# Designs tried in a protein design chat: VH-VL binders against 7-cyano-7-deazaguanine synthase (queC). Part 4

Target 1, 227 residues: 7-cyano-7-deazaguanine synthase (queC), of Persephonella marina (c0qst3)
Amino acid sequence: MKQSSSIIILVSGGMDSAALLWLAKKEFDKVYAVSFDYGQKHRVELDFAKKLTEEAGVEEHFIAEVPHLKGIKGSALTDRSVEIPSEEYPEGPPVTTVPMRNLNFLSIAASFADIYEIENIGIGVHSVDSPYPDCRAEFVSAAEAAINASSVMVAKKKNRITVYTPFLGMTKTDVLRIGLELGVPYEKTYSCYRGTIPPCGECATCRQRIEAFRSVGLEDPWFKKER

## First folded at step 1 (VH-VL)

Design c11 (framework fv_cilgavimab)
Fold by ESMFold2-Fast, scan of step 1:
Parts: sequence; C-alpha cells; structure tokens
Structure c11 (fold): chain C 227 residues (1-227), chain A 123 residues (1-123), chain B 112 residues (1-112)
Amino acid sequence: as target 1 above (227 residues)
Amino acid sequence: EVQLVESGGGLVKPGGSLRLSCAASGFTFDNAWMSWVRQAPGKGLEWVGRIKSETDGGTTDYAAPVKGRFTISRDDSKNTLYLQMNSLKTEDTAVYYCTTDLSGSYIEFFDYWGQGTLVTVSS
Amino acid sequence: DIVMTQSPDSLAVSLGERATINCKSSQSVLYSSNNRNYLAWYQQKPGQPPKLLMYWASTRESGVPDRFSGSGSGAEFTLTISSLQAEDVAIYYCQQYYNYPTFGGGTKVEIK
C-alpha cells in the first residue's frame, strides 16, 4: 500500500467503491469523493454514495453531471428501451456498457485533482477478465499518461498524478475480503443495475454480489432480511 | 381500503391517442410502484409497463409492444397514475387495469387491481 | 421474454374434487442465490379484475382459502384446488416476475 497526502475517490455507492473508500481513509491523509449522475437507471445508487461518504468522513463529496451520457442509445444502464439483462449476452462487451464511461469519469476527477492539487485519483476497477474495455490495466495506464500530459499542476510543480487502482487483478471476492477486514458497512452499499429497492437479486451485479458473500461464508445484508 | 379507479377509456380510431387515469386511495401512493396491465376481450393478461416511486428513482419500463408509443407518468400530489397511449393499433384493444404491489416488496406480482377501463381501437 | 405456457386450456371438475393446473416457463424462474421461485398465481372471475392467490410459487396471499396450494420449482409449476367449490369457477393465470412480468394463457375451471 502507498502513503500520500490526498486522494479523490470515484464513489458509485456499490461494494467495490465502498471498499476503496474505506481503504483510502486508512492510507491517505485527505480523502475527497466524486460521484457521477449520467442518467443511469440505478440513480438510487447516488443516495447510497452520499450516505457512505458522510459515514466515512470525506473532505468534500462532489456530484458531477455527465449530460452527454444521458439518453445514450443501446446501453441498458441509460437507454430505457433496453432491458437490464438477467442473463449473459454472447457477443462482446455487456449491453450495460456505457461508451467511454470510466474515461469520462477519470477526466472529470482529474479536473478536480488538478484544481485542488490532489495527487491521486482512486477507482475501484478489479478483475483481470473484465468485459468492460475501460476497466483494464492498459486503459488505466493510458488514462494516467493522458492526465499527466494535460495537467496544469503537473506542468507547474513537476509532481505526477497517480491513478490508484489497488484492486486491479482481484476478484470481487478478494475485494469483499479486504472490505470486511476494513469494516465496510455493506448493508449501506447498493449494486442493483435495475435501481429497485430492495435490489432485484437477478441482474449480473446482484448475482456477483450474492455469490461473493457466499464465497466468504456470509449472506448479503440486502437478501438476509426478507418477508 | 385500497382503491384504484381507472378512467379515460373509450372508442378511438387506429393511429389515434387516448390518455387513461387511475385515481388511487387508501395507501401511501408516493411510495408505491404503479403498473398497467391489459386484457384483450376474451384473451389473457399482458403487462404494459410500470413507474417506480420517486424514492426509487421515478423511472419507467415498458413491454416491447408498447415501447415508444405509450408513456406512463404519475402525479403524486393528486394520487393519480397516467397512461398516455399514442399511435394506437387495433391490437391495443383491451381492458386496462391499474395495479400495484403493496405486500412490502418491490417485486412485480400484483395484490391490488382497479376495476379496469375499456379501450376500443376500431378500424 | 420469458414465455409462460399453461395446461390444460380448460378443465371441468365436479364439486368437491381436485383441480390441477400446470404452468411451464421457457426458462427457470428459480433464483439459486436466494432459492426463490419468482412465480405467482391469479384467479379471475367474469366481469372482475384478477385476484392474487399465490406468490413465491407456494405462499398463499392473505385471505386465500387453504384448499389452494402451489407447488413446483424451476420451470414447472402446479396450482392445486383440493376440493373445488362453486365459487372457484374462474380463469386461473400464472405469472413470472423473474424478469419483466409475463403471464400464462390462462386455464378455465368449470363445474362438471
């Protein structure tokens, strides 16, 4: 783990970004958070992001709007005419893919980092086999290079901005083990792509979450409490 | 007592438009997910679409046959659900039911139904 | 979409006898992680809206008589009326809520 003065964390309200937030609070002196409103169907996740950042005690929590991603056609996360899948899709990246989503998010976070002179940007990408192109090591490296090539802070001070990805190459189960050790309040995290309360339990993110908890001998808090 | 009362049904020509209303009472409407289900004369039930509560994002979802033609909306200040039907087809002829699930789950089985309102799209 | 198929289309049963209605889904509606079947049953009498009878395949809705029972798992389900009463004459529908709701075609239960 690395020590540094400050970091800005991309917080979605989901379990991976929650683990990252708690890890950042342990490893960094100042922790900032940014969450994104891009017209996603699971916008209720933003309410969980707000509660998580309040509980963690961040310096400031930014909500950034990404208007050009609102209403984008073809993505199940933003296009209401496309159903959130309960089954795997055979070809290419999942139908929940939002084009260049993490690139947009990192560029916005980098603007905050540049203005506030924050030297680290944290993103909870994990899994070597991610089906999303913008969650892979190659993407992270290229984005970091572009950020540093365009940063006023870096040009002026000659200090680099690091994209902090401690979970890269880990499974969701690995990330959950870390979060449990850190004391993450998982009952306050939300992952359902459908945006239902309670979570639907059948979309890819709900299934991965339930399976991750079972793999460590626990029940997902959302599915423990039922009628 | 939970009550759902539909209105606005009637005769309309193909290509026409019609707006249905559902007046809700006896429960906290603004916390409830609301759905429309239709039934063609002498045929079975078909889900039309739903609208979530504002707390759950206020988003809408539709069955494939009505996507792009029908719009579901709600006015929580009036405890009223709406179904705006555009580009009506003869296949849209049905009794339209306003329905909800108040069983303490946001899963779509329907424990409360209105009386229904008949929409006839004639050639 | 998940396609729901009911059988038989119609069923004539004597008063006091057992009525059995079958429902098949085109794919499993059992979510293995919570071990629940996302399946409901409805009763519809002439001129009335449908009435919920059963959810989670086998849980009776409040106020539904115990002569109604649901069974099955995965993709094959059964609604049983153990001792048919005159007021049970109706059309019965199964419905999945594993994905966006879809209904079976209905089974008409009549007195012999």
Scores: ipSAE 0.000, ipTM 0.422, lowest interface PAE 17.1, mean pLDDT 81

Design f01 (framework fv_ficlatuzumab)
Fold by ESMFold2-Fast, scan of step 1:
Structure f01 (fold): chain C 227 residues (1-227), chain A 123 residues (1-123), chain B 107 residues (1-107)
Amino acid sequence: as target 1 above (227 residues)
Amino acid sequence: QVQLVQPGAEVKKPGTSVKLSCKASGYTFTGYYMHWVRQAPGQGLEWIGEINPNSGGTNYNQKFQGRATLTVDKSTSTAYMELSSLRSEDTAVYYCARDYYGSGSYEGWFDPWGQGTLLTVSS
Amino acid sequence: DIVMTQSPDSLAMSLGERVTLNCKASQSVSNYVSWYQQKPGQSPKLLIYWASTRESGVPDRFSGSGSATDFTLTISSVQAEDVADYHCQQYYSTPYTFGQGTKLEIK
């Protein structure tokens, strides 16, 4: 059901946020996007985020800088001394974890929502058993409560802000099926944690992406065979 | 540590079927795709198919479609390949081989390999 | 199906010599190529994956290179224990296919 309200989508340039963006365009009257520059090694995905938001036809695409996350020590995504692994370990938070990344991102998105009187914030979290603590249902509920407790828009008895997580509890394959039906241009999405062009094909996000496409009987556009 | 154990040899008559086993140990069996590959005497390697031990999902080389059936027994960490309507040209060493990384990212290069079972089809 | 063609079929080298083995794909497979060593009476052993990434425990005299359709396995200084058949494999698309193999012998 199409909403008569507005949403701001956290767009990374990857597959899941792309599916979310296309779903939001179907379900909401006005769609805004915000992407984050936090000094990540895969900064090239910001270029893909720009292409995706232009293709989708959003009202406005914001790029928010997060300088205090730049150079975070110990995370493979931001610390140049820590290599991006060829596999992601199943136990505990992986070395690609950026402390409270989604909390920082949601708080910044909430500032835009408050200023532009946007009623919904969309984030493409999809795994109930995520190794990242800030991708779980418990976190989403707590963040939504904190946002509403601190919102000037909500305090004026306007609309409550909802954190929209339609993919929570879904597999990456489930999200891909939804995106394919919506017509997402997956050739314009980018997931590689190493930030290389072409994508490395070895990091956790490349491997998950290749597997998701294979599971629906398709080839990942980045690794498409030549005729 | 990680091992894939296969029987040494099987002898079958043309027209019959065979069910070859591959017993895994030293890792989480449901975490990795299992592949089957054969090698005829003096010939190259030929991929038969793969199975996800967690879901039971399979993919086959079309050359073996309808003749090969891949299954697993999670309780014994054993993978099976059944090949029906055997012909003399099915004489080969049959290997099971584990996908290199976990089943969430099946890539199609293999390590480790089982030691192989020599299947001889003769009347 | 993607056809993998190896050359030469067999090769005899003197100890310490540099050897190169070639593998050609009938269409582009990007860098989705692995190399296996198979010693007489043994199962294949992974040497190289992603065209150029050496498997842990494999001596550094083994190296892989190439992309698209043309791939090479190099042994910088051949040793007696390197006597084996060498197989390239593409995993770009199913069915996964192997070359016919190159037999390496010592003179």
Scores: ipSAE 0.000, ipTM 0.427, lowest interface PAE 17.1, mean pLDDT 81

Design f02 (framework fv_ficlatuzumab)
Fold by ESMFold2-Fast, scan of step 1:
Formats: C-alpha cells, sequence, structure tokens
Structure f02 (fold): chain C 227 residues (1-227), chain A 124 residues (1-124), chain B 107 residues (1-107)
C-alpha cells in the first residue's frame, strides 16, 4: 500500500540511496529526488544517480551545487592532497569526513520540500555505529526539529515534515536484501571513493559492498565474471 | 550460443503501429539491459531506448518518448518494441542489442550482442 | 545531446597498410566511448569499449586511443575482411549517440 503523500529522496548513486529510492517508489504516491555536486572525487557517482532516478521514474530530479564544500581541506573525498584510505572505518570521524555534509544536504532538501510542499525527506543512513556524526539518530532527530521550526509550510499548519530513515538500525546486508527484493539495478550503483572506473575494490566502501553481496550469496555486479 | 533473434521484415502503412520482437537465448535474460537501435537506409545508428528485463524500467531518447514502448516477456525471454503513429521516415532496420559488462563486471551502455535486425518499411 | 563526428567519411587503403579513423565528441565523454564494425548486410559488432579496451575475440590489429573529446581507432595492418563501416558511440550520457560512420574500402 502506498502512502497518500510525497517524499524527496537524497540520491547519491550508491547502494543505500538506491534501495531507499526503490522503497520510496513502493511506499509513496509521489517521489522526488535531489543529488549534490560538492566537488567530490567520486563525482562519477552523480552520473549513476541520474541513471537511477531516470529508471525509477521520479516526478523530478534536482541537482544542487554546493560549491562552498569544493576543495575543502582535510577530507579525502574533496581534498586532492589527501589519499583515499584502503581500510575499514576506524573509531571516530575518518579522513573521508566532509564537515556537516548531511546537515548541508538536509537543509537544501528541506528548502525543496518547503517550496514544493513535500511532506517527507528521505535519507539512507543505516548504521547506529557510524563514524560520521551526521549519520546518527541523534543528528536526524535534531535536524528534523530544526527543519520544522523554520518551515513556512509548517508555520501555516499544512503538516509537519518528516525525515524518513527506514534503514536506521539496519546492517548493509539487511538493506541489500530489501533492495534485491525490490528489484534495484545494483549494476547501476557506484560506491568507490576513489572515483575510478572500474572501481578500485580496496577502499572501505568498495570492500563493504563486496562483503554485503557475498553475505547474500551473490557477487558484486562490478566484479561479476561472465563465461 | 548467445544470440538475439529478430524477424526479417515488416511492412506497415502510415498512421499504424508495429510491434517488433527480439528473442534472447543462451544467457540469463533478466541479467542484462536490452536496448533498441535503428538505422535508416544509408544512415548512421540511432538509439531509441532501453529496458531492464528484471525491473521493467525503461528509458527513451526524447525523439521517441510517447511513440515507442518497450516491454518484455520473461517467460519466453522476448523483448518487444512497439512504435506508434508510423511515418515514412520510420523506415529503417531496427536492432535489439544487449548492454554488456566489462571484464571487471561493470555494466556498459555498449552493445556486445546484436540481433540481425528487422527491416521496417512504412509505405502507402 | 552530445554530437559525435567521425572523419573521414570514407577511406580506401591497400592491404597491409595502417589505417586511422577519428571520432570527435561535442563535449567531454571521458573514456566512455565504444567502436563498432559493421560489414555490409550485417549487424554492428563491438570492437572497443572504454576508449581503448579490446572486446574479447577482436584481433590484436585493432586498437583504440584517446579521451575527453578526441578518439582514434587504429587498424595496424588492414586485411580484406576489414571492409566495413566503423561507428563510434558515446555512453557518457543519455541519449546514447553514434557518429555518422566511416566507410573503409580496399583499393
Amino acid sequence: as target 1 above (227 residues)
Amino acid sequence: QVQLVQPGAEVKKPGTSVKLSCKASGYTFTGYYMHWVRQAPGQGLEWIGWINPNSGGTNYAQKFQGRATLTVDKSTSTAYMELSSLRSEDTAVYYCARGGYDSSGYYLDAFDIWGQGTLLTVSS
Amino acid sequence: DIVMTQSPDSLAMSLGERVTLNCKASQSVSNYLAWYQQKPGQSPKLLIYWASTRESGVPDRFSGSGSATDFTLTISSVQAEDVADYHCQQYYSYPLTFGQGTKLEIK
């Protein structure tokens, strides 16, 4: 059963946002998408976000530029002097952290939600033990409160805006199982932090997705061998 | 042997519609995107659109949006392209073509297997 | 739409000669470029993808090079069986687009 409401999904082109997009298409009457160009090294992910939203058939796909995050020092995702690590996430914020990235993204998505009178904002955060502070339940709750406190739509009592996080508390394997059942085209998702084609297979995100596919008895489409 | 089999020819009158078939064999039908490409006599290749046989998702070149409809029948491993409101300019060979994967398993919008093509002639 | 332009439109070569076919994109397509061979009366056959990667079963005499906007297909020693139209294709963005083709003939 679909909800009689609208949602705007933050789509990165990666596996989790792809699963969220397909779930939203099943659960909501109208689905919008927004993707962000913030100068990331893996900019090729934006190309996959465009292909994913075209295939899903969203109402409209917005591309928002965040130029003030371009060239940001100290983040391996944007600072070209910092190497992308070939390891799992350590305790605490890793070198790939872009300061307040999800806060910037949610605030921009909230502007679209307020203008288009969209009731829900979807973000694919899924780990309670995330090393990124802006991927945690406490952050999501605070962001939702701030959005509602500042919304013109909400101030006119037209309904509150909900930050929709259906995967919060799930493992990447749980999210993958949901996406596979929904028919997500994982061959059109891209996760490599290095931005290479083919993906490097050795950065944290590449290794996490390879392991997630193995955990469900499948090969990652990026590394599937044909006979 | 991996192959895509298409009928040789089809003749239609202007204003009618046509439904062209493409039967796949020798591979997992739902594992690959199916594209449609046409070639007018003496002209280059023109991409029409793709369908994902697993999800039913489609994408069309703007020129064909609203006129072309891509569908699949999973039980027979057959893809279809229906083109409506036919005009003489639609006279062309219509190919179905499989989107491939590179040696690393990355999906390509490049076509490793092609059907033989169906010559559609639109004339009164 | 990205416009693909091939040059020359046609070329006649002697057996054993090196042939070079060019393809230009109206904007950068990175390395998202494929080359196809189409013999008279036949469907196109994939030769090269990722600008320079040879498809399995394609003879070593075929090679691709280039990036961004300028691409080249080279046949190091042309054979009689290489008489065909050659098409380049970008797959950087939708709609997917092809060049107009280059016809290769033997003198």
Scores: ipSAE 0.006, ipTM 0.490, lowest interface PAE 12.7, mean pLDDT 82

Design f03 (from f02, 14 letters changed; framework fv_ficlatuzumab)
Fold by ESMFold2-Fast, scan of step 1:
Structure f03 (fold): chain C 227 residues (1-227), chain A 124 residues (1-124), chain B 107 residues (1-107)
Amino acid sequence: as target 1 above (227 residues)
Amino acid sequence: QVQLVQPGAEVKKPGTSVKLSCKASGYTFTSYYMHWVRQAPGQGLEWIGWINPNSGGTNYAQKFQGRATLTVDKSTSTAYMELSSLRSEDTAVYYCARDLPYSSGWTEYYFDYWGQGTLLTVSS
Amino acid sequence: DIVMTQSPDSLAMSLGERVTLNCKASQSVSSYLAWYQQKPGQSPKLLIYWASTRESGVPDRFSGSGSATDFTLTISSVQAEDVADYHCQQYNSYPYTFGQGTKLEIK
């Protein structure tokens, strides 16, 4: 139909992809979602991704397996012999780094985009100074170029696929403000790298989301005093 | 109001064990981590470890691994620190201290409220 | 372990004077630094966290600054009730470590 009428969103179950999903529902006529099973310790996040996509009312939610990342060693996020740190000095790539994770994810999402003739792929990257190389503007630009160079849909229709990154250059707090305005049900989002219920409250991702809520004068719903 | 109540003093012989209590009131006990910190006479503060009262999970400074044991009793909102194989260098005031709750937007280990402290004297 | 060093060890000030207390980390602790006030015979009381954020109920005359390895606690106009030991604490890296303290007295 119309250009930019459809998008596929990478949904992790976390705060940033939830905000992106709600924004996409406002801006696009048809919203699809894809979530990834790569053997991550926080697999409960997939259950939250399913609930979020159901509540948002997406056209279809795909779960894609990434088996090679399940066998990867050395990342605290997938290697069970490496503990998820409670605190981490923010220099260099963190021990939770999964090599080329977003490149793998964008490639898989691009396959769905090509098959379903979807013209936009949304990813919730938000930090200009990200320690993860595959979260930076340079990476996004290169990935978009590679996707367009290899797309059957683009070759046939002469119409580009856009990697939609509305939060690039924003802080987690900026993204939270947008999500709150959109009515995102943050009590249904999950960010803990340890995969515990309730969330551990002390890994880097728990600390970041708790601080984001505090910066807007709110308590994280997971850690609300009444609960 | 938040209160952390500790006993005033304990005197123990070297080689024995001690179990110190910290009774919490005025807040939801399971929503805040409890830390233990000691202060030897005329010295600075030394962190011992923390316990998550909800899960029972613990973490210890390496020098206290195997000697300190942190536990809680949820029904009485009381935290405990047991220290074994006491030596004269363990003479100190022992504080329990509440972590700022992760529900308040900070999960880093600094302490918004402290108990009064228990003076432990280890002497022959 | 990260070693926290405070300076000076002690100082005596006149009422109304500006006082600055320093805290240095042996390696970067980013902004994960807290300051505590401890009056004689009392437990420590939180003054500042995240290097510069004042705890609720702490008077405006207290302020914190710094990042990485060098931190300062400032009392803009010292009062009699400010007589205490002041401790800095890093919570960037396990184990969490404190400085030796700075004793503040009134002349």
Scores: ipSAE 0.000, ipTM 0.413, lowest interface PAE 17.2, mean pLDDT 80

Design f04 (framework fv_ficlatuzumab)
Fold by ESMFold2-Fast, scan of step 1:
Order: structure tokens, then sequence, then C-alpha cells
Structure f04 (fold): chain C 227 residues (1-227), chain A 125 residues (1-125), chain B 107 residues (1-107)
């Protein structure tokens, strides 16, 4: 049975947010989506986010610009002078880290939630050992507390805002299994940090995606046509 | 030969429902989205919704949300549109039409390249 | 919803003349625009997609141009078989929407 409630989900165009979108459509009465333009090298992912939200049939899809994150020096994701690495995640924050990216994104999503009186904010974080500090359970808990402490909707004693993180503690393979069960159109998802068409196959996100599909006995749709 | 075959005319009373079929042949059914479009006599085209045959995902125009249901049967390469709570304003020719996607060029680049011949639905007492 | 407005509503041309049909979107749709030809009693036929890409099998006299909000379908030398209704359609965002159509007749 669907919850008699609303949710806004952070949609990147990648696999994890796609699985979250399909799960949200099953579990909530009203689903809204927000995607972020922060000057990322893989901006083509926004085109896939638009198609995914259209497939899912959301109430409204918002595109939020985050200009202060555009051109941040030192992050391979936003600084054109820094190469996207092909190595696996090193210990500590990787060079692809955009400082407080998920905190900025959650705060913007919370503003939409407060304005539209949306009761849940969905984010597709899944790795308990993520090298990104703003992908961990402790961060999510603290962000939810701050959101509720500052919400006009909550201050009116209508309802609390919940940060919905159904994939916490799951692997990318676990999330993919859920998405396949839900019927996610993975051919419309894009994960390459380099922003190339076709995807590069060498960055951390491409390697994780390829391995996830292989682990469930399937070919990644992006590479099925190859040869 | 690529074809989308729709049956002839249907006559229904107000308040009833109808289920229209669209049988695809000559191509890989799951490589194309299936759209449904109607045209009232002497009027323009009105989009109802689409279905992705591969995933079962659907999207509907708000006017048809809750009244139209799109489904597919992969084993017979057939798409269906069910329309409930029929009104006289639903009298129209109903078309199915396919849209390609290409993993290497990116999805939704293409238009509706193949259309069914249309089913005339008449809603009258 | 994105509103598509076509102009003119109807047009009568002499054989061999250049025909220009216009389509305006209420907001930017990039190049996600298609043109369809519909003859009486027939299904629509795709002519142009991605604003300017001609569908396979469509005669060279048909061409599309424009981007964002303003689009044009041109028939360089109209022929008798071109008598039809012409519809533009945006596929940038759902719901997909069509213009009201332009009726092309020969004088």
Amino acid sequence: as target 1 above (227 residues)
Amino acid sequence: QVQLVQPGAEVKKPGTSVKLSCKASGYTFTDYYMHWVRQAPGQGLEWIGWINPNSGGTNYAQKFQGRATLTVDKSTSTAYMELSSLRSEDTAVYYCARVSYDFWSGPDYYGMDVWGQGTLLTVSS
Amino acid sequence: DIVMTQSPDSLAMSLGERVTLNCKASQSISSYLAWYQQKPGQSPKLLIYWASTRESGVPDRFSGSGSATDFTLTISSVQAEDVADYHCQQYYSTPLTFGQGTKLEIK
C-alpha cells in the first residue's frame, strides 16, 4: 500500500537515484524530484535525470542551480584542470570530492519540501564505508535534525520532515537487484564522471556500474551494443 | 515489414470502459517506447501517454491520469490502452505509435516513426 | 504544460511555391521538436525530428529549422501530394504536446 504522504527525491540520472525514484513511486502517493546543476563535468547526467523523472511520472521535476559550487578548484568533478582518476577510492576524501555537496543538496531540497509542504526527502546513499563524509548515516541523522529545527512546516505542528534513505547499508549490487525488481529502465541511466558518450568505462563510477551488472549476470545496457 | 496493427471501430456507452490493442511486428518490441495519441473528429492530436515495453514504466497526461492504463504483453508484442469512465468527449480515433531509443546516441532523440492505422472509438448512448 | 502554437491555421499555395509553416513553444524545448504530415483518413507520418533531421524516405524538399521556442517547416517546391494537415510536437517534457495543426491546400 502506498503511504498517504509526499516525497521529494534527489535525482542525479545515475543508477542509485533511479532505483530510489522507482521505489518512491511505489511507496508514496506524491513524488517530486529535484536535480542539481553545480557545474559538474558529467552534466549530460541531467538529461538522463529528466528522462527518468518523465518515465516515473513525478508531480514536478525541479532543476536547482548551485552557482557557488561551479568551478570549485581542486575537485576533479568541477575543476577542468584536474583529471578524473581511473584509480579506486584511496583512504580519505578522494579528489572527486565536492565539499559538502550532499549537505547543499539536502538543504535546497528541504527548502522545496518546506514550501510545497512535502513530508519526506529521499536520497540514494548506500555505502556505510563511503569515503564521502556526507554519505554516512551520522550525517543523514544530523541533517534531518537541522532541517526539522528550521522548518516552517514543522513549526506549524503539521508534521516532521523525514530524510528517506532506504539503501543505507546496501551495496550497489543490492540496490541494482531492487531496481531490476521494480522495472527501472537502466538504459536511461548514466554514471560516467567524465561525461563522455559513450561512457569511459574507467572511472570509479563506470567500474562500479559494470561490476554491479556483471554480479547479477547481466550486461550493462551501455555496453551490450558494443562489438 | 514493420507494422502496428490496431482493430476496427468500437462503440461504447458512457460510463463503461474500453481496452484497445496495438500489435507490433517486424521489429524488436522492447527497443521502442509505445505512445498513445488520440484525435477527435476534425480536431488536432492529443497525447495520452507512453509505456516502456522493456520496464513496464508509464507516463500519462494529467487529463488521463487515473482513467487510462497502459500495459504490454511481451510474449505477443502487443500494447494495450484501457480507458475507463467513458464520456462522449472521448469519441476519437486512438493511435499507437512507436519511438526509438539508441544507447550510443542517447535516449529519446527520435520522433514517432511508425503509427498504427487507428481505432475509431464512438461513445454514445 | 508546454503550449505549441502553429501559424497560419490554413494556407493555400500554387504548385512549385516555397511553403513556410511556423511553430512556437511557450518555453524553451531545445531541439526536441518533430513535424508530422497527416492526409485525410490517414495516420500521421513523421517528417522531421530533432528540429531539423529528416526522417528516412522523406523527400528532400522538406526541411526543418529552429531551436528553443521558434521552429519552421519548409517545403521548397510544393507538390499536389503535399496537401495535408501539418502538426508540430514537442517531446522535451511530459505531457507531450502538439500544435493545433496547419492545413495546406493547393490553389
Scores: ipSAE 0.000, ipTM 0.422, lowest interface PAE 16.8, mean pLDDT 80

Design f05 (framework fv_ficlatuzumab)
Fold by ESMFold2-Fast, scan of step 1:
Structure f05 (fold): chain C 227 residues (1-227), chain A 123 residues (1-123), chain B 107 residues (1-107)
Amino acid sequence: as target 1 above (227 residues)
Amino acid sequence: QVQLVQPGAEVKKPGTSVKLSCKASGGTFSSYAMHWVRQAPGQGLEWIGGIIPIFGTANYAQKFQGRATLTVDKSTSTAYMELSSLRSEDTAVYYCAREGTYYDILTGSFDYWGQGTLLTVSS
Amino acid sequence: DIVMTQSPDSLAMSLGERVTLNCKASQSVSNYLAWYQQKPGQSPKLLIYWASTRESGVPDRFSGSGSATDFTLTISSVQAEDVADYHCQQYYSSPYTFGQGTKLEIK
């Protein structure tokens, strides 16, 4: 058993986690996936996550519920009374911030890693997400340390768990270039914070996605003109 | 510098349609979203919709969905708004406005405005 | 739809006086709020965005403040050229919505 050849990927159904999933399939022998139901408005993303993990051929896809995040007020992603803004706010953390979201997600993924004896946890954070405190390199490093200090598998086997963040320091455009080269089916990815089908084209994630495709000379599959 | 040029006036009969133009000059046309906002005499501003020229993707206020159509001609850097089934209450000044960017991400605020086209709908 | 309500509908001020214009949103718009000045016979001009950031070229007597549902545009010392309608706009969520406007006149 080669523990270091196994990874569990946090899969949202969006572009970045899809690129990460395809990269993980290339780099690791066994790939697991976990997706999170935290009461987000874009729950339809979970359907795309299921489709993507099925197509990638993961060992197992876990859906984990995070009910304490479901009741959080004030975040546009979880509070139905707060509208999704048209773009990210240039000062401070955006209104779409869910407190400690990625910390909760990594801790849950670490539980699966411990149970299945998986030595890597993959998360698709990158530089464009840097306004969120729990998307930064310093956060990832601290979370990895806490996971290793807490792991029964690590304590018994002396193998450490690595938080795999290959896209740190990359733009969404850089991540898209990697995913295109890997053959990611972007028509099966979903990024809209509003959870509409078709995607709204206005929220921060839709606009960033459209711009990323434009920057590589392509049209976003969701917004292609009919011929 | 960026300019948005619109015709001064249009007169139409009820039940007809109108296609208003907005020609952009200076700056990069395809990098911005173009919006349409109207103002009835003595009234406030009302958002109709917006379009991202590079993709031709448009979205509308619900009140105008199905009656307004936003299009672009990239070769002439011109945005258009077609409004059908005209009524007297459509009499207003129609502005095109550019949505600015912050680090190449659309801001939602309108940094440049056309001069406006006065549309009069009367028999 | 988010409803924007401005107050007062109109006001008349003396030259050099401090002017305060209010804008209220029916639900939180965070700080995704802009202010526009529209002089008689002209198109609107952006004054303030992100609730408090002054647009380039706008005199420093104009300032914006507030967050969530309550916003204020302040003119510290009103001048004759400030005669205009002032409009607030939320861009937190589509459809983008404007207040009804406040008319500023000089006595």
Scores: ipSAE 0.000, ipTM 0.421, lowest interface PAE 17.0, mean pLDDT 79

